# Ledger of designs, part 34: VHH binders against UPF0284 protein YN1551_0030

Target 1, 347 residues: UPF0284 protein YN1551_0030, of Saccharolobus islandicus (c3nj62)
Amino acid sequence: MIKEYYGAETFILNKDFAYILVIGTTDVSLIPGLTIAGATPELTHFTPAADAEYVLLGKCKSINTIPVSPTGIPTPALLTRASLSFINPLKIVVNAGSRILPKIPYIDLQGEPGKDIRKQALSMEKVNNIMENSIKLGEELSNEYELIMIGESIPAGTTTAMATLLALGYDAMDKVSSASPDNPKELKRKVVEEALRNLPTDSLQRLAKVSDPVLLGVAGTSLGFKGKILLAGGTQMTAAAAIINEFDKNKLKDITIGTTKWIVEDKFADMLSLAKQVGVKVLASMLDLSISAYEGIRAYEKGYVKEGVGAGGSAIMALVRGVSNNTLVRKIDELYSELVGSNNLHI
Key: E = the ipSAE of ESMFold2; O = the ipSAE of OpenDDE; V2 = 0.75 times the mean of E and O plus 0.25 times the DockQ between their complexes.

## First folded at step 13 (VHH; framework vhh_7z1x_3)

Design y06 (from x07 with S57Y; at its last look DockQ between E and O 0.84; V2 from the best seeds 0.00; counts 0 for: pae E 2.5 > 2, grease 24.8 > 24.2)
Fold by ESMFold2, look of step 13:
Structure y06 (fold): chain B 347 residues (1-347), chain A 122 residues (1-122)
Amino acid sequence: as target 1 above (347 residues)
Amino acid sequence: QVQLVETGGGLVQPGGSLRLSCTASGFTFSDYAMNWVRQAPGKGLEWLSGISYSGGYTYYVDSVKGRFTISRDNAKNTLYLQMNSLQPDDTAVYFCARETYWRDTGKPFDYWGQGTQVTVSS
């Protein structure tokens, strides 16, 4: 039910842990000239706040329902909540720079929403704030935990992940995943190629130019934390691992990426190549959603969404504790059925 | 190459009907949820209706419920929109759109047809 890559092992994961969800937005998720009433880009800025609210509360405050596609394909936060319901870890929401603040308690890194990476993503002041405050958070968590799991919610985060990996010298062009089954690459490539013009020499300045607040928050929390870390995500977490490696090459010994099968087996991306280049271990949940009663859930098996909000890592944590695939899918279907009881299937 | 081609637009009188078609090529049509979107003169884009990849679930904006019916024929790689009780406010260019999950690019649709004009007037 769990596939291991590059020496990853599961035995450390059966410990008490905190789940850290880092949220943010960037202007990369906004493409001028196309706004669709009922499915507009403005709603994507609500997604990190809504994901965080849903994971914590089982409902959203920032929007009427969970983030969901026009045809009922739900946010991966639904998968995360289902998996974590069997574990009940401490859940901490961390605002690295979201335009829409969640209506729940959160730790603020004093960052900012990322701007268009083709110009300048973040000011150095805000980068320093994110790094300093996230490192402090990681240090403080070390007092209570030997293990943390870190997830992310940030629209267009695979684009900034590709830019980040390339800016740090990794062969990442066209290797990041997409929430679309076949991964339309043209927009990402165009945006990233423009962003990589005139990179500064200093690595932190490079990150300020082309990265995002969430990758920095994930990396800084990891740099400060003294125990074992499960980075719960896909190709974005290979970018986070690359940042960590840039600032502390010995830290990766304590880091494993936990992701989904839809990420590691995606023929239109190459997450495992990125992980190998960075030198980070990988675990993949083999959760099988084909037995779900709902087509919106089974769409994940077609390659929709694939990962986010810690879905893969959360499933891994439940599976390690003996929760069966059938039990996970029944819980997922239960949570999805609550969505069907509402007319608000559109975000 | 992914391609979506709409046909079936035209001029109709108020109260009339039209059936739009969208022929898909360059991808496995039965793996993708599909949608209809329209743009009225001088207006932004408006989502109208969506259909799941199997055709088992359909969704509509309130203003077209009961008047428009989305359907698909996966054997023919074709999406349809049956439009009944058309009114002048339905005058627009109608687009076929392939659904994606917006988290990746901020857009709910990754490929579009060229559009087909529907004009409702006496």
Scores: ipSAE 0.505, ipTM 0.827, lowest interface PAE 2.5, mean pLDDT 89
Fold by OpenDDE, look of step 13:
Structure y06 (fold): chain B 347 residues (1-347), chain A 122 residues (1-122)
Amino acid sequence: as target 1 above (347 residues)
Amino acid sequence: QVQLVETGGGLVQPGGSLRLSCTASGFTFSDYAMNWVRQAPGKGLEWLSGISYSGGYTYYVDSVKGRFTISRDNAKNTLYLQMNSLQPDDTAVYFCARETYWRDTGKPFDYWGQGTQVTVSS
C-alpha cells in the first residue's frame, strides 16, 4: 500500500507526530490566462486559507464553500482531513505569506506573499524573517515531538518549485507536477525562463528572486526540527528538500517525502528523478480512489489535483497505522457527501 | 496537439432552440471534464455548464438551469449543449473548454475552442 524509494522507511512513522501546514500565496497564480466570471485568478488567494480552515474545522470561513473545480473535483484538503481523522494529531497552521489570512489560530512567520518570480518574489528582509522564524519553530517543535509531517498549500506552487529547483542548479525543466491530467507545460516554462534571467550568484538571493514563502517556510521548519520529518507533497516538497540541502548537506538523512501514487506515476512529470537529484527519500501512498462513489473523487485517478495540503503524507500516516484503503475511501466519501449535500462547492 | 472545435451556432428567434457540438482531438477525451463558457458582446466570460469525464455528473449556472442541457459522447470525442427557450440575452460566442484544477494555474480551463456565434433576435 506504500511504495518506498531510495531507501525510505515506514517504521519510523508509527509514532506521535504533529501536522504542520504551511500556507502562502504567490502572484504567479495571477499570471494572465483566460478567466471566467466568478472564477478569477484572485480566488486563488483564498485557497490556502480555505484549505487550512477546512482541515481544522471541516468548513471554510474565509470563503463560503470549499475550493472545487467547476465539475466538483475537490481540494486535496478533503483527503488530508479524511486521513488525519483516524489519527487526530496536533495540527498547526503556519502562515509564511498569505494575502488572505485564515480565520483560525495560526503561527505567523512574519513573511509576505510571494510576488511574480519574473521580477522579484520576495524581499531579502522577508526571506530572512521566514527562515529565521521557521527555524525557531522547528526547534521548538523538537521539544515535544520526534516526528513531524509538513504539508503545503500554495496555488501555482509547482511553478515556483520548478523555478527554485532550476535556480539551485537542478535539472527540473518540465519535470514538475500539475493539477491537470496532461500537465500543460508551456506557460510554466515561459514564466520560469523569464524568472531565471539574470540570477544572482548568492543562493539565498536566488531564492528571494524565484521562490515562494511556503517553500522557505517548509525548509526553515525542517532545518530547525531535530527529529524525523515527513514532507507531505510532491515536486513542491522536492524543491523544499533542495532548499534544505542547500543550507545543510546532512539534513536530508532525516527527511522523507510522502506523496501519492499519482505524483510518482505521472508520465508528464518526473518527481522521482528530481528526488534522486536532490538526494531525498520518497514514500508513495498507493491510495486507490477508483472505488469511490463520487466521480469528483475518482477524478484524482484521472490525474486531477494529485497532491496538496499534505494529502499523500496524511494517507501514508493512516495506512501505516492500519487503516485500510476501503476505510479511508469511505471516510473520504463521507466528507465529500457532506460537501455536495450542502452545496458547498466553490468555483 | 489539443484541439477543440465548436459547431452549431447561428441565428434563432426568441424561444427557439440550438444544439452546439464540440469535437475534441489530441488528448484522451474521456479523462477530462468539459465545460461550456460564453462571452456576450461587451461582457466577460461566463461559465454555463460542466460535465464530468464520464458524463455522470452535470453542473449548471442558475441562469441556464432548466433550459440548457450538457452532454457528451466519449466514443465520438464530442461535447454537446442543447439550448432551449433561448432569449436575446443568450446572444454570445459559445466556447467549449477543457477543465483543469484552478489552484494550479489560477485558470479553471487549459484549452478552448475557437467559439461559435449564437444570436437570438426577432
Scores: ipSAE 0.464, ipTM 0.776, lowest interface PAE 1.4, mean pLDDT 92
ESMFold2 (binder alone), look of step 13: mean pLDDT 89; pTM 0.894

Design y07 (from x07 with D104E; at its last look DockQ between E and O 0.73; V2 from the best seeds 0.00; counts 0 for: pae E 3.1 > 2)
Fold by ESMFold2, look of step 13:
Structure y07 (fold): chain B 347 residues (1-347), chain A 122 residues (1-122)
Amino acid sequence: as target 1 above (347 residues)
Amino acid sequence: QVQLVETGGGLVQPGGSLRLSCTASGFTFSDYAMNWVRQAPGKGLEWLSGISYSGGSTYYVDSVKGRFTISRDNAKNTLYLQMNSLQPDDTAVYFCARETYWRETGKPFDYWGQGTQVTVSS
């Protein structure tokens, strides 16, 4: 089942579509950077490349396994691949600014990795590159598609999303989600409050200071695309919608956010308040993972991860095409069993 | 306020056993996967073992398999590490760590205890 908010409708999703995965990194993911024995700081930088590779290939090339926690909680890319296996849309990887490039074909927006938003996230040159190239991509996609779904992979993207929403004037403090079951709001608040000091008055300069390359790539692709858009993600996609609204207020009529129940029902965030402020419609997948055979998958029901790589939107696309919850979970378990065993996981 | 407090360390002779405990407060313990990590003198951190939120799945680094057993009691908000057949190279500070998904902060653990010293010597 799918829940609809603010006038969202599922019938617009019954068309052929392209799946666009926008990837990037930000140095915000390294604050406060504790390392563990055997772990390396650059593993976070590999996550977007590994997610993209896994979605496209069913295996990673940039690392020996998939991104996974010490107790086997996997990247949401596994959920996305499971859902998309029932549809097989064209999948396009878009590099907005990743430190590690995936070893698969991708479209390059000529951006850069985001730097620490407390200083300056992106140069204006790279912001202009991302926006111009992503708008052109959206325009070109319009020639073949009436519908696209856009997902994201960027570690620490909820912190930059909060900074982005606040920089654009939205009441977003403490309203973004977390991949943790709780929400480390104090850390996010401290980083964002520092980033917002001495904020430029020009909106594009504000985005250059405090945003990230992926939000810009998602927004620009949406601005260029002439059809219907499913922004597949969580509270980060409210930030993308806010950027879109800043540059084309009439565009949001064609945009719906497709997310997961774990985002909408998160007691430590407020997805629906953010969506209402921005004026964007929301669909939520009610996918129930409690019936999975694997605790690493069931951990999503405890609030781990919640969303990413288009997991919610992908589930919505499968559900509207008649794929049942049981069938989705069976496929998720199949993919999980192929990659991991009880004692094979460690980061 | 999230708090993790380790107890049960001490001095033992080679071949001996210790049982470490970690008492959790300030969060819903049964919603979190938990881990043990150690730091030997002058060395980096070493992950040893992890346990799922329910306790149904356990994970170990190869060097401690068969000697160490992780467990949890969710009713008591307590994580355990039973350490048997201890040897001098097990000498370290042992930390209880709460698992997060590293995508948020770049690290797999967001809260740590102060640690408890384990010393294995004659």
Scores: ipSAE 0.434, ipTM 0.803, lowest interface PAE 3.1, mean pLDDT 89
Fold by OpenDDE, look of step 13:
Formats: sequence, structure tokens, C-alpha cells
Structure y07 (fold): chain B 347 residues (1-347), chain A 122 residues (1-122)
Amino acid sequence: as target 1 above (347 residues)
Amino acid sequence: QVQLVETGGGLVQPGGSLRLSCTASGFTFSDYAMNWVRQAPGKGLEWLSGISYSGGSTYYVDSVKGRFTISRDNAKNTLYLQMNSLQPDDTAVYFCARETYWRETGKPFDYWGQGTQVTVSS
């Protein structure tokens, strides 16, 4: 139920681990588009907080309901919570830069929300804060754990990931994933092309210009951690791996990306090619949601959402521990039923 | 390229009925959830109804529950909205819209039709 790429191995994952969720926002998510009443780009500012709260509490505090599409497609946090419920690891929320802070315990990296990458995403001061503090966090985690899994929650993170990869010299144009069956590549391309104008020569300055706080937080935490790391995500975590590789060329030997089959099978993206370029191993959970009782869940098989909040990595962790696909889907359905039964859908 | 074309709008008296159609092309229609949205004069966009990719699940805003019915024929690449018991407040331009996951961009929909005018008046 797990596919291995580029020499990835699963045996190292059968250990106690900590789940680290790095959250933040980028104003790239605010770039104008058609909106409806009650669904504005500003709602994206609540998404990271809501995801974190749901994973830890099973409910949201920052918003009335968990994020759900008009037709009931839920946040990947649902998958994450379901998978982790079989393991119950230490869960730590790390704020790299969120406009809305979660109403749960969290570690603050003393960063800032990312701004429009067409201008300047982050100040150098805040970039340094994120990196320094996340590295320290990684070091500290090494005192207790030999394995950590890192997830992310940042809307529009695929766009900043693409910009980041390109800024670091990788061939990433039009290769990042999307949360839709089709990939709205045109808008991303335009934004990224503009963002890549007048790049500085220094790598860190490039990151400051076009990246986001979450990528940096993930990278810093990884750099500081001495054990094995599962980066739970798709093209965003590939971008994080690229950042890591920029700072330490030997670090990726201890890093594996854990993602979903929807990411690796996405015809409108090329995550595996990007991973190969970066030189990072990949595991893909072959979680089959087609057997779900709910169409909102089965929509994942159609290409909606695909990843987020460490969903792929979490599924992998459950699977390596002997949890079957059917058992996972049953748990997902259970949690989903609780959500819809309480009418806790947020559009 | 993706294209959505609404038809079926027109003038109707209060209490009357209309059936809107939306024909899709340029993508795999059966992979996408579809929605109806309207815009009344001087007002913002209002979501009305959504339907899952297979048509097995339907969703409605409270103001249209019991009066409007969304359906789809994937073999014909067509979305429908049956509107009964129409009221003057239902006067608006009605759009079909393809659903996307809004969390990424704040946009619940990525493609729209041109819209069809519905006018309810005595």
C-alpha cells in the first residue's frame, strides 16, 4: 500500500515519532479572483489555524466549522486526524507566520506572514528568525526522538513552492500540484514569473523574496533535527527539501517525502521529476478512498485536494504499522459523518 | 479550453417555474462538482446549489430549499437547475460554475458561464 521511489525505505518509519505541523499564511492566497458571498480570499487566513485546531481537538475554534467545499469536500486535516488516531503521536503545532493564530498550544518561530511574492515575501530579519528558531527546535526534538514527521498548512503554498524551486535553479515551471482535478497553471505562472524578476544573487535573499514562512520553518526544523525525517506533503515538501539541500548537501540522506498517490499520479504536475531533481526519496501512500461511503471523500480520487496537513505521511505511518486501507477509510468516514451530522460545513 | 454555457432563463410570473441548463465542454465533466450561483441587481454573488461529480449528493442554500432542484447528466455534459415557486427576489443572472478547492486561492470556483437572466415579475 506504499510505493517507493528513488531508494526510499519504510522500515525506518516503524518507530515512535513526533508529528510537527508547520502553519503559516502567504498573501499569494489573496490574489484576486471571482468570489461568492461568504467565500472570500481572506478566509484562507483562517485555514492553517483551523487545520491545526482540528488535528488536535477534532473541532475548530478559529472558525465555526472545518473547511469544506460547497459540495462537501473536506480539508486534508480530516485524513491526517484519522490516520494519526491509530498512533496518537506527540503532536506539535509550529507557527511560522500566520495572520490568524490557532487557539491551541503552539510553538512560535517568531516569523511573519508571507507577503505577495511579486514584491517581497519576507523581511530578512524574519527569515533569520524562522531559520534560527526552527533549527533550534529541530535540535531540541533530537533529544527525544529519532524520527519526526513534518506536515504543512499554508494556502497557495504550491505557488510559493514553485517560485522557491525556480529561484533555487530547478526546472519547476508548471510542475507543482493543485487542489483541483485540473491545475490552474496560468495564474500561477503569471504570478511566479513576475516574482522571479530581479532576483538577488544570494540564496537566502532569494528565499526572502519569493518563498513563504512555512517552507522555511520546515527546512529549518529539518536542518536542526539529527534523526530521520518524513516530510509529509507533495510539491511543497519538495520545495522544502530543495531549501534544505541548499544549506546542507548531505542532509537529504536522512529525509524522505511522504505523500499521496494523487500527487504522484497527477497528470498536471510532476512531483517525482521535481523530487529527482532535488535528490530526495519519496514514499507514496496508496490510500484508496473510492470505497468511502461519502462522495465528499471520494472526490479525492477525482483529484480534489490531493495533499495537505501531512495527510500522505500520516497515512503512510498508519499503513506501516499494519492499519489496513479499509480500516483507515472507515475511520475517515466516521470522522466525516460526525462533521456533516453536526452541520459543521464551512464554505 | 473550458467552456460553460447557460440557457433557459427568461421572464416568468411569480409562482412560475423555469429550468436552467448548463452545457460543459473542454474538460472531463464527470470529474467535477458543479454549482449554481446567482447575482441579483445591486447585490453580490450568492451560492445556490451544488452537486457532486457523480450527482449522488446535492446541496442547497436555505433560501431555495424545497423550490430548486439541481441535477446533472454526465453523458450529456449538462448541469440543470429546476426552479419552482419563483419569487421576485429570485430575479438575477444565474451562473453555472465549476468547483475547485477554495482553500488554495479563496476561490470556490475556477470557471463560470456567461450567465442567463431570470426575471420574476407580474
Scores: ipSAE 0.660, ipTM 0.865, lowest interface PAE 1.0, mean pLDDT 93
ESMFold2 (binder alone), look of step 13: mean pLDDT 88; pTM 0.885

## First folded at step 14 (VHH; framework vhh_7z1x_3)

Design z01 (from y03 with P108L; at its last fold request DockQ between E and O 0.72; V2 from the best seeds 0.78)
Fold by OpenDDE, fold request of step 17:
Structure z01 (fold): chain B 347 residues (1-347), chain A 122 residues (1-122)
Amino acid sequence: as target 1 above (347 residues)
Amino acid sequence: QVQLVETGGGLVQPGGSLRLSCTASGFTFDDYAMNWVRQAPGKGLEWLSGITYSGGSTYYVDSVKGRFTISRDNAKNTLYLQMNSLQPDDTAVYFCARETYWRDTGKLFDYWGQGTQVTVSS
């Protein structure tokens, strides 16, 4: 139920691990779109906090309901929580730069929310804070763990990922993932093209201009950690891997990306080619949600959401430990049923 | 090219009924959840109803529950909205919208039609 790419191996995952969720926001998510009553782009600022709270508590505190689409498609945090429920690892929430802070215990990297990458995403001061503190966190984690899994939650993170990859010299235009069946590439392209104008020569300054706090937090944590790392995500984690490679050319030997079949099979993106360019191994969970009792869950098979909050990596961790696809889906359905039964609002 | 075309709007008396249609082209219709939204004069866009890709589940805003019914025919690439017991405050331009996921771009919907005018008046 796991597909291996570029020499990835699963045996290294059969160890105790800590789940690290890096959260943040980027103002790229506020770039003009649809504004409807009760649902504004500003709601995206709550997404990272809500995801973190749900993974840790099974409920949200920063908002009144667990986020679901107008037609019932839930946050990937639901998949993450389901998968991790079979393992119950240490879970640590890391704030790299969120406009809304979660109402749970978290580690703060002393960063800032990312701003519009068409101008300047982050100050150099805050970039340095994120990197320094995340590296220290990685080092500390090494004192207790030989393996960690890192997830992310940042809306519009695929756009900043694309900008980051391009800024670092990779061929990434129109290759990043989308949370919809088809990939709306036009808006991303326009934003990224403008962001890439007048790039500084220094790599760190480039990252400060066009990246986001989460990518930097993921990269820093990885650089500091001495053991094996599963980066749970798709093209965003590929961008993080690229950042890591920029700082340490030998670090990727200890890093594998864990993602979903929906990412690697997406005909409107090219995550695997990006991974190959960067030089990072990939594992894909072949989780089949078509057998779910709920259409909101089965929508994942149509190409909705695809990744987030470490969903793919979490599934891989469960699968390698003997949890079957059917068992995972039953748990997902159970959690979804609770969500529906609680009369949660759809957004 | 993605295209959505709404039809069926018009003038109706209070208590009357209308059936709106939306014809989709340029994409795989049965992969997408679809929605109806409206914009009344001087007001912002309002979400009304959504339907899953297969039509197996439907969702409504409270103000239209019991009066409006969303449906779809995937073989015809068509979305419908049956509107009963129409009221003057239902006067608006009605749009069909293709659903995306906000985590990617901050948008709930990525494509819209031109809209169809619905006027409820005595």
Scores: ipSAE 0.887, ipTM 0.955, lowest interface PAE 0.5, mean pLDDT 94
Fold by ESMFold2, look of step 16:
Structure z01 (fold): chain B 347 residues (1-347), chain A 122 residues (1-122)
Amino acid sequence: as target 1 above (347 residues)
Amino acid sequence: QVQLVETGGGLVQPGGSLRLSCTASGFTFDDYAMNWVRQAPGKGLEWLSGITYSGGSTYYVDSVKGRFTISRDNAKNTLYLQMNSLQPDDTAVYFCARETYWRDTGKLFDYWGQGTQVTVSS
């Protein structure tokens, strides 16, 4: 049910933990202008707030429904909520820099939304705010927990992750994942190549130019935390691990990435190469959604979405506690059925 | 190279019917949810209908429910839109669109056909 890579082990995860969801937005995200009868707000900007609200409340406040595609493919937040329902960890939402603020309690890192990385993602003032406040958060969590799980929600985060990894010297071109079944690489490559022109020599200044607030928040929380950390995400978490390694070479021994099978098995990306280069251990949930009653859920098996909001890590945490694949899928289907009720989905 | 080619548009009288086809190539068709979107003269894009990768579920904007039927034939890599009870307000260019997931680029659809003109006029 769980595959282990590079020396990762699951029995370290059988402790009480807090789930930390770091959210933000970046202008790197491009949204086609669509006029649609019954249109919803721009999903890119609202997605992190809606994901956080759904994970905590089981409903969204920032939009009328959860983030969902025209054919019913839901946000991975639904998978996360289903998995965490069997554990009920403390859930903490951390705003690293989101344009749309969630209508729930959150910790604010005093950051800002990421700007276009082809120019400058973040001011140094805001980078310093994010790093200082997230390190302090990690230190404070150490008083209560020996284990935390950190997830992310930031649209376009794989583009900024590729830029971050390349800016730190890793062989990352074309190796990050995509939320579509294939991986159209041309847009990401073009954006990142331009972003990498004229990089500063200082590592923190490089990150200010090409990274995003969520990667910094994830990295800073990890740097401050004194116990074991599960970074719950896909190729973006290899970028977070790379940032951590840049500032504390010995920290990665306490860090494991927990992801999904759709990330590690993706032939159009290379999660395992990135993790090996960075020196971070990996666990992959082998959760099988093909038995779901709903095509919107089964679409994950086709390579839609793949990861986000801690879906893989959350599934791993449930699986190590003995929750079966069938039980997880039944819960996922239950939550999905509540979403689709009597109302049709539309964009 | 991903390619989507719409056919079946044309001139039709009010109350008439048309069947649009969209032939897909350059990708694994049955891995993808597919959609129809239209653009009336001087207006923005309007999503009309979507269908899951297997064809097991279909979705419609309220204004076309009961009049339009989306379907697909995965063996032929073809998406269809049957349009009945057409009215002048249905005059538009109709596009076949491949569904993506917006987390990476902000786009709902990553590839589009060239469109086919539907004109409803007496």
Scores: ipSAE 0.707, ipTM 0.894, lowest interface PAE 1.4, mean pLDDT 90
ESMFold2, look of step 14: ipSAE 0.635; ipTM 0.881
ESMFold2 (binder alone), look of step 14: mean pLDDT 86; pTM 0.876
OpenDDE, look of step 14: ipSAE 0.741; ipTM 0.897
ESMFold2 (binder alone), look of step 16: mean pLDDT 86; pTM 0.873
OpenDDE, look of step 16: ipSAE 0.662; ipTM 0.867
ESMFold2, fold request of step 17: ipSAE 0.681, 0.703, 0.580; ipTM 0.886, 0.895, 0.863
ESMFold2 (binder alone), fold request of step 17: mean pLDDT 86, 86, 86; pTM 0.869, 0.869, 0.875
OpenDDE, fold request of step 17: ipSAE 0.855, 0.832; ipTM 0.946, 0.937

Design z02 (from y03 with P108V; at its last look DockQ between E and O 0.72; V2 from the best seeds 0.00; counts 0 for: pae O 3.3 > 2)
Fold by OpenDDE, look of step 14:
Structure z02 (fold): chain B 347 residues (1-347), chain A 122 residues (1-122)
Amino acid sequence: as target 1 above (347 residues)
Amino acid sequence: QVQLVETGGGLVQPGGSLRLSCTASGFTFDDYAMNWVRQAPGKGLEWLSGITYSGGSTYYVDSVKGRFTISRDNAKNTLYLQMNSLQPDDTAVYFCARETYWRDTGKVFDYWGQGTQVTVSS
C-alpha cells in the first residue's frame, strides 16, 4: 500500500514520532480570479488555523463553516486526523506566520505572514527569526524523538513552492501540484515569472523574496532535528527539501517525503521529477478512497485536493503499522459523517 | 480550453418554469463537480446548487430547495437546472461554474460560463 521512489524505505517509520504541523499564510492567496460565490480571497487566511484546529480538536473554532467544498469535498485535514487516530502521536502546531492565529495551543516561530512574492515575501529579519527558532525547535525535538513527521497548511503554497524551487535553480516551471484535477498553470506561471524578476544573488535573500514562512519553518525544523524526518506533502515539501539542501547538502539522507498517490500520479504536475532533481526520497501512500460511502471523499480519486496537512504522510504512518485500507476509509467516513452532520453543506 | 456555455434563460411569469442547460467542453466533464450560481441586479453572487462529478449527490441553498433541481448528463457534457415555481426574486443572471478545491485558493469555482438571463415578471 506504499510505493517507494529513489531508494526510500519504510522500516524506520514504525518508531514513535511527533507530528509537526507548520502553518502560515501568504498574500499570494489573495491574488484575484478564482473565488467561490459568497467568498473572498481573504477567507483563505483562515484555512491554516482551521486545519490545525480540526486536526487537534475535530472541529474548527476560527471559522463557522465546515471545511468542505459546496459539494462536500473535505479538507485533507480529515484524512490526516483519520490516519493519526490510529496512532495518536504528539501533535504540535507551529505558527510560522499566519494572519489568523489558531484558537489552540501552538508554538510561534516569531515570523510573519508572507507577502506577495511579486514584491517581497518576507523581511530578512523575519526570515532569520523563522530559521533560528525553527532550528532550535528541531534541536529540542531531538531530545525526545528519533522520528518526526512534518505537515504544512498554507494556501497558495504550491505557487510559492514553485517560485522557491526556481529561485534555487531547479527546473520547476509548471511542475508543481495542485489541489484540483487541473491546475491554473497560466496564472501560476505569470505570478512566478514576475516574482523571479530581479532576483538577488544571495540564496537567503532569494528565499526572502519569493518563498513563504511555512517552507522556511519546515526547512528550519528539519535542519535542527537530528533524527529521521518524514516530510508529509507533495511539491511544497519538495521545495522545503530544496531549501534544506541549500543549507546542508548532507541532510537529505535523513529525509523522506511522504505523499499520496494522487500527487505522484498527477499528470498535470511532476513531483517525482522535482524530487529527483532535489535528491530526496519519496514514499507514496496508495490509499484508495474509491470505496468510501461519500462522493465528497471519493472525489480525491478524481484529483481534488490531493495533499495537505500531512495527509499522505499520515496515511503512510498508519499503513506501515498494519492499518488496512478498508479500516482507514471506514474511519475517514466516520469522521466525515460527523463533520457534515454538524453543519449544512453550502456556501 | 475550458468552456462553459449556459442556455435556456428567458422571460417567464411568476409561478412558471425554466430549464437551464450548461454545455461543457475542453475538459473531462465527469471529473468535476458542477454548480449553479446567480447574480441578481445590485446583489452579489449567490450559490444555488451543486452536483458531484457522478451526479450521485446534489446540494441546494435553502431558498431554492423544493423548487430547483440540479442534474447532469456526463455523456453529453451537460449540466441542468430545472427551475419551478419561479418568483420575481429569482430574476438574475445564472451561471454554471466548475468546482474545485485548491490549496492555493481554497474553495473555488475556477471556470464560469458567460451566464444566461432569467427574468421573472408578470
Scores: ipSAE 0.027, ipTM 0.500, lowest interface PAE 3.3, mean pLDDT 90
Fold by ESMFold2, look of step 14:
Structure z02 (fold): chain B 347 residues (1-347), chain A 122 residues (1-122)
Amino acid sequence: as target 1 above (347 residues)
Amino acid sequence: QVQLVETGGGLVQPGGSLRLSCTASGFTFDDYAMNWVRQAPGKGLEWLSGITYSGGSTYYVDSVKGRFTISRDNAKNTLYLQMNSLQPDDTAVYFCARETYWRDTGKVFDYWGQGTQVTVSS
């Protein structure tokens, strides 16, 4: 049910843990395109707040729509909520720089939304705020936990992840995943190539130019934390691991990426090559959604969405504790039926 | 590469019917949920209907529910919209749209057809 890569082990996950969800936005997500009637590209800025609210509350407060696509493909937050319902860990929402603030308690890193990486993503002041406050958070969590799981929600975060990896010297062009089956590599490549012109030599200045607040928040929390860390996400977490390695080369021994099979099996990306280059271990949930009663859930098996909000890592945590595939899918279907029954599926 | 071509538009009287078709090429059609969107003169874009990759589930905006029926034929790479009981405010350019997940690019739809004009008037 869990596949191990590069020496990853599941027994390190048998500890009490806190689930940390780092949220933010980037203007990279505003690349012009047609959205649902009356909506603008700016609507994507609601996704991190909506995901955080759904994981905590089982409903959204920041937007009138439900967290599913027009054809019923749900946010990965639904998978995360289902998996965590069997464990009930402490859940902490961390605002690294979201344009839309969630209507639930959160820790604020005093960052800012990422701007267009073709110019300058973040000011150095805000980068310093994110890093200092997230490192402090990680240090404080060390007093209560020997293990944390860190997830992310940031639209267009695979584009900024590719830029981040390239800016740090990794061979990452066209190797990040997408939330669609065929991965829009040409769009990502063009944005990233423009962003990489004339990089500073200082690593933190490079990150300020082309990264995003969520990667910095994930990395800083990890740098401050003294125990074992499950980075719960897809190819974006290889970028987080690369940042961590840039600032503490001994830290990766305590870090494992926990992801989904749809990320590691994606033929249009190369998660495992990125993880190998960075030197980070990987676990993949082999959760089988084909047995779901709902086509919107089964769509994950075709490569829709793939990962987000800690879906893979949370499934791994439930599986390690003996929750079966059938039990997880029954819970996922239960939550999906409640979501569909409560709201219109238009987003 | 990816192409979506709408046909079947035209002039129709109030209360009439039209059937729109959208022929897809350059991608694996049954891997994608598909949608119809329209743009009335001087108005923004309005989502109308969506259908899952297999055709197993369909979705509609309230204003067309009961009047419009979305369907697909995956063997022919074709999406359909049957439009009944048409009224003058259904006058618009109708677009076939391929669904993507907005987290990646900020777009719900990544590819569109050129559109087909539907005009409802006496």
Scores: ipSAE 0.467, ipTM 0.810, lowest interface PAE 2.4, mean pLDDT 87
ESMFold2 (binder alone), look of step 14: mean pLDDT 87; pTM 0.882

